VHH binders against Iron-regulated protein A (irpA). Designs and how they scored, part 38

Target 1, 312 residues: Iron-regulated protein A (irpA), of Synechococcus elongatus (p12608)
Amino acid sequence: LITNQTIQGFVDQVVVPSYVSVAAGATQLEQALQTYQQAPTAANLEAARQAWRVARDRWEQTECFAFGPADSEGFDGAMDTWPIDRQGLKTAAAQPVEQREDSRKGFHAIEELLFAATEPTLSDRQHLVILATDLTKQAQGLVTRWQQASDQPAYRSVLLSAGSTDSAYPTLNAAGTEIVQGLVDSLSEVASEKIGGPLETQEPDRFESFVSRNTLSDLRNNWTGAWNVYRGQRSDGVAAGSLQQRLQQQHPVIAQQLDQQFATARQALWAIPEPIETNLASPRGKVAVLTAQTAIAAVSDTLERQVLPLVQ
Short names: E, the ipSAE of ESMFold2; O, the ipSAE of ESMFold2 at other seeds; V2, 0.75 times the mean of E and O plus 0.25 times the DockQ between their complexes.

## First folded at step 23 (VHH; framework vhh_ozoralizumab_d1)

Design ko2 (from f5 with Y99S R101S Y102S; at its last look DockQ between E and O 0.96; V2 from the best seeds 0.00; counts 0 for: pae E 2.1 > 2)
Fold by ESMFold2 at other seeds, look of step 23:
Structure ko2 (fold): chain B 312 residues (1-312), chain A 119 residues (1-119)
Amino acid sequence: as target 1 above (312 residues)
Amino acid sequence: EVQLVESGGGLVQPGGSLRLSCAASGFTFTAYAMYWVRQAPGKGLEWVSEISGSGTSTKYPDSVKGRFTISRDNAKNTLYLQMNSLRPEDTAVYYCAKSRSSPSHFDIRGQGTLVTVSS
């Protein structure tokens, strides 16, 4: 099922452009926070908040390929740890960010200082710039680890050498397993933890981006990231050699089922009114959230039970 | 299929030592940071250690720092936890985990290995 074209398209059309896009978003967020610190107007605060949402959107589309450097070298932890240590964050401004625990930096640390109060304090504005500079460094570092060799090979090269003598992926199917497992893990986490946790406990602040009311956008971007990996590209259409195209050619019943399940999950996610955090208060809101949870779980289940064996 | 098989637990007196092992298969081991977590009876999961994919970076909570050492052998797809100066409060089922979705949520796949520190 998995070819060299499949792997190359995944890396070159989805993964690398997505991480480049995250780094660009982080840079724009850093610049918006620098501007806000220097001129703390309502307009500049709103621009910084929007820049955070844009960077967050881009990051959340990378969830299903958070393996390799993102995981093994701690970039995901440094950028996206939640819950944060709110008490420690408020006192951490004197601590060099390079020495901080992951719970005191990254997207959710920025989210707390930028969104929790009506307006950040002067100290918060200074701290936000420090945090955004580190986020930018991490995002750029992740791009570098995929694109450039140093004391370790570029991760692009690791994947594109699948099946060769010394690759971490000794067969094409090993790389295919990584790609499909990433889809499974991301979508099952959305269903079981990101939606399922708050739904089970009826605690809206268990939603990951409760502070900014950005959780529904996060979930929609997780879906979009998975859809892009499945299709092998970030634009509309089906990429040559993509998982979707290969399944259409070799296992058309599975492909038709997955296409339908992705569409049903999208419809359910986009039917949830913003913000998702208020939907737990009513039976209709709970039904909408449960419907989305079930639809997303169905995609993950089909990938795990029917597609993974094809690349094992 | 991702598999994680923990071993090496047992009964140990306070002050003693144990070495836990975790055999990994079904995934590209070096692509992931690995973790040891533990669960005492009636308690939630507690993070115990973390090691980077290359093995060059390790992290520990204060409760075990200086007493526990995480390591990995990437040629054998095996994770280790050397536990020294064991205390009764270290009694728990120990699990290895592949990556995590948050500081308190880990991808646990095995049955764990019981460590009992008594008397």
Scores: ipSAE 0.634, ipTM 0.843, lowest interface PAE 1.6, mean pLDDT 91
Fold by ESMFold2, look of step 23:
Structure ko2 (fold): chain B 312 residues (1-312), chain A 119 residues (1-119)
Amino acid sequence: as target 1 above (312 residues)
Amino acid sequence: EVQLVESGGGLVQPGGSLRLSCAASGFTFTAYAMYWVRQAPGKGLEWVSEISGSGTSTKYPDSVKGRFTISRDNAKNTLYLQMNSLRPEDTAVYYCAKSRSSPSHFDIRGQGTLVTVSS
């Protein structure tokens, strides 16, 4: 099922452009926070908050390929650890960011200082720039690790050498397994943990982006990222050699089922009223959330039961 | 399929040592940081250690720092935890984990290995 074109499209059309987009978003957030620090107007606060949401959107579309450097070299931890150490964050401003535990930096540390109060303090504004500079460094570092060789090969090269004796992916199907397992794990986490946890406990503050009320956007971006990986590109359409196209050619019944399940999950997820955090308590909101949970789980189940065996 | 198989647990006296192993298969081991976590009787999961994909960076909570050492052999797809100076409060089921969705939530796939520290 998996070809060289499948792997190359995944890397060059989805993964690398997604990480480049994250780095651009982090840079824009850093610039907005610098502007807000220098001129702390209501307009600049709102621009900084919007820049955080944009950078967050881009990051959340990368969840299903958080292997390699994102995981093995700690970029995901540095950028996206949650929950944060809220008390420790308040006292950490003098600590060099590179020496901090992951729970005192990254997207959610920025989220806390930027959104938890009606207006960040002067100290918070200074701290926000420090955090955003580190976020930008981490996001750009992740791009570099995929695109450039140093003491380790560019991770693009690691995946594109799949099937070679010297690759960490000794067969094309090993790379295919990585891709499909990433989809399974991301969508399963969305259904069971990101939605399922708060739904079962009725604890809205268990939603990952509760502080900014951004959790529904996160979930929709997780779906979008998975959809992009499945289609092999970030724009509309289906990429040549993509998982979707290969399944359409070789296993059209599975492809038809997955296409329908992705569409059903999208409809259910986009039908959840905003914000998910306050609508969880209503009977209608709870039904909408449960419907989305079930639909997303169905995508993950089909990928795991029917597609994973085809790449193993 | 992803498999993680823990072993090496047992009954030890306080002050004793154990070495835990985790055999990994079904995924590209070096593409992931790996973790040891434990669950004491009646308690939730507690993170115990983390090691980068290359094995060059390790992290520990204060409760075990200096006593526990995480390592990995990427040629053998195996993760290790050397536990020294064991205390009764180290009694737990120990799991290895691939990936981490939060400081307290880990991708656990195995049955774990029981470590009991008692006299």
Scores: ipSAE 0.550, ipTM 0.802, lowest interface PAE 2.1, mean pLDDT 91
ESMFold2 (binder alone), look of step 23: mean pLDDT 82; pTM 0.828

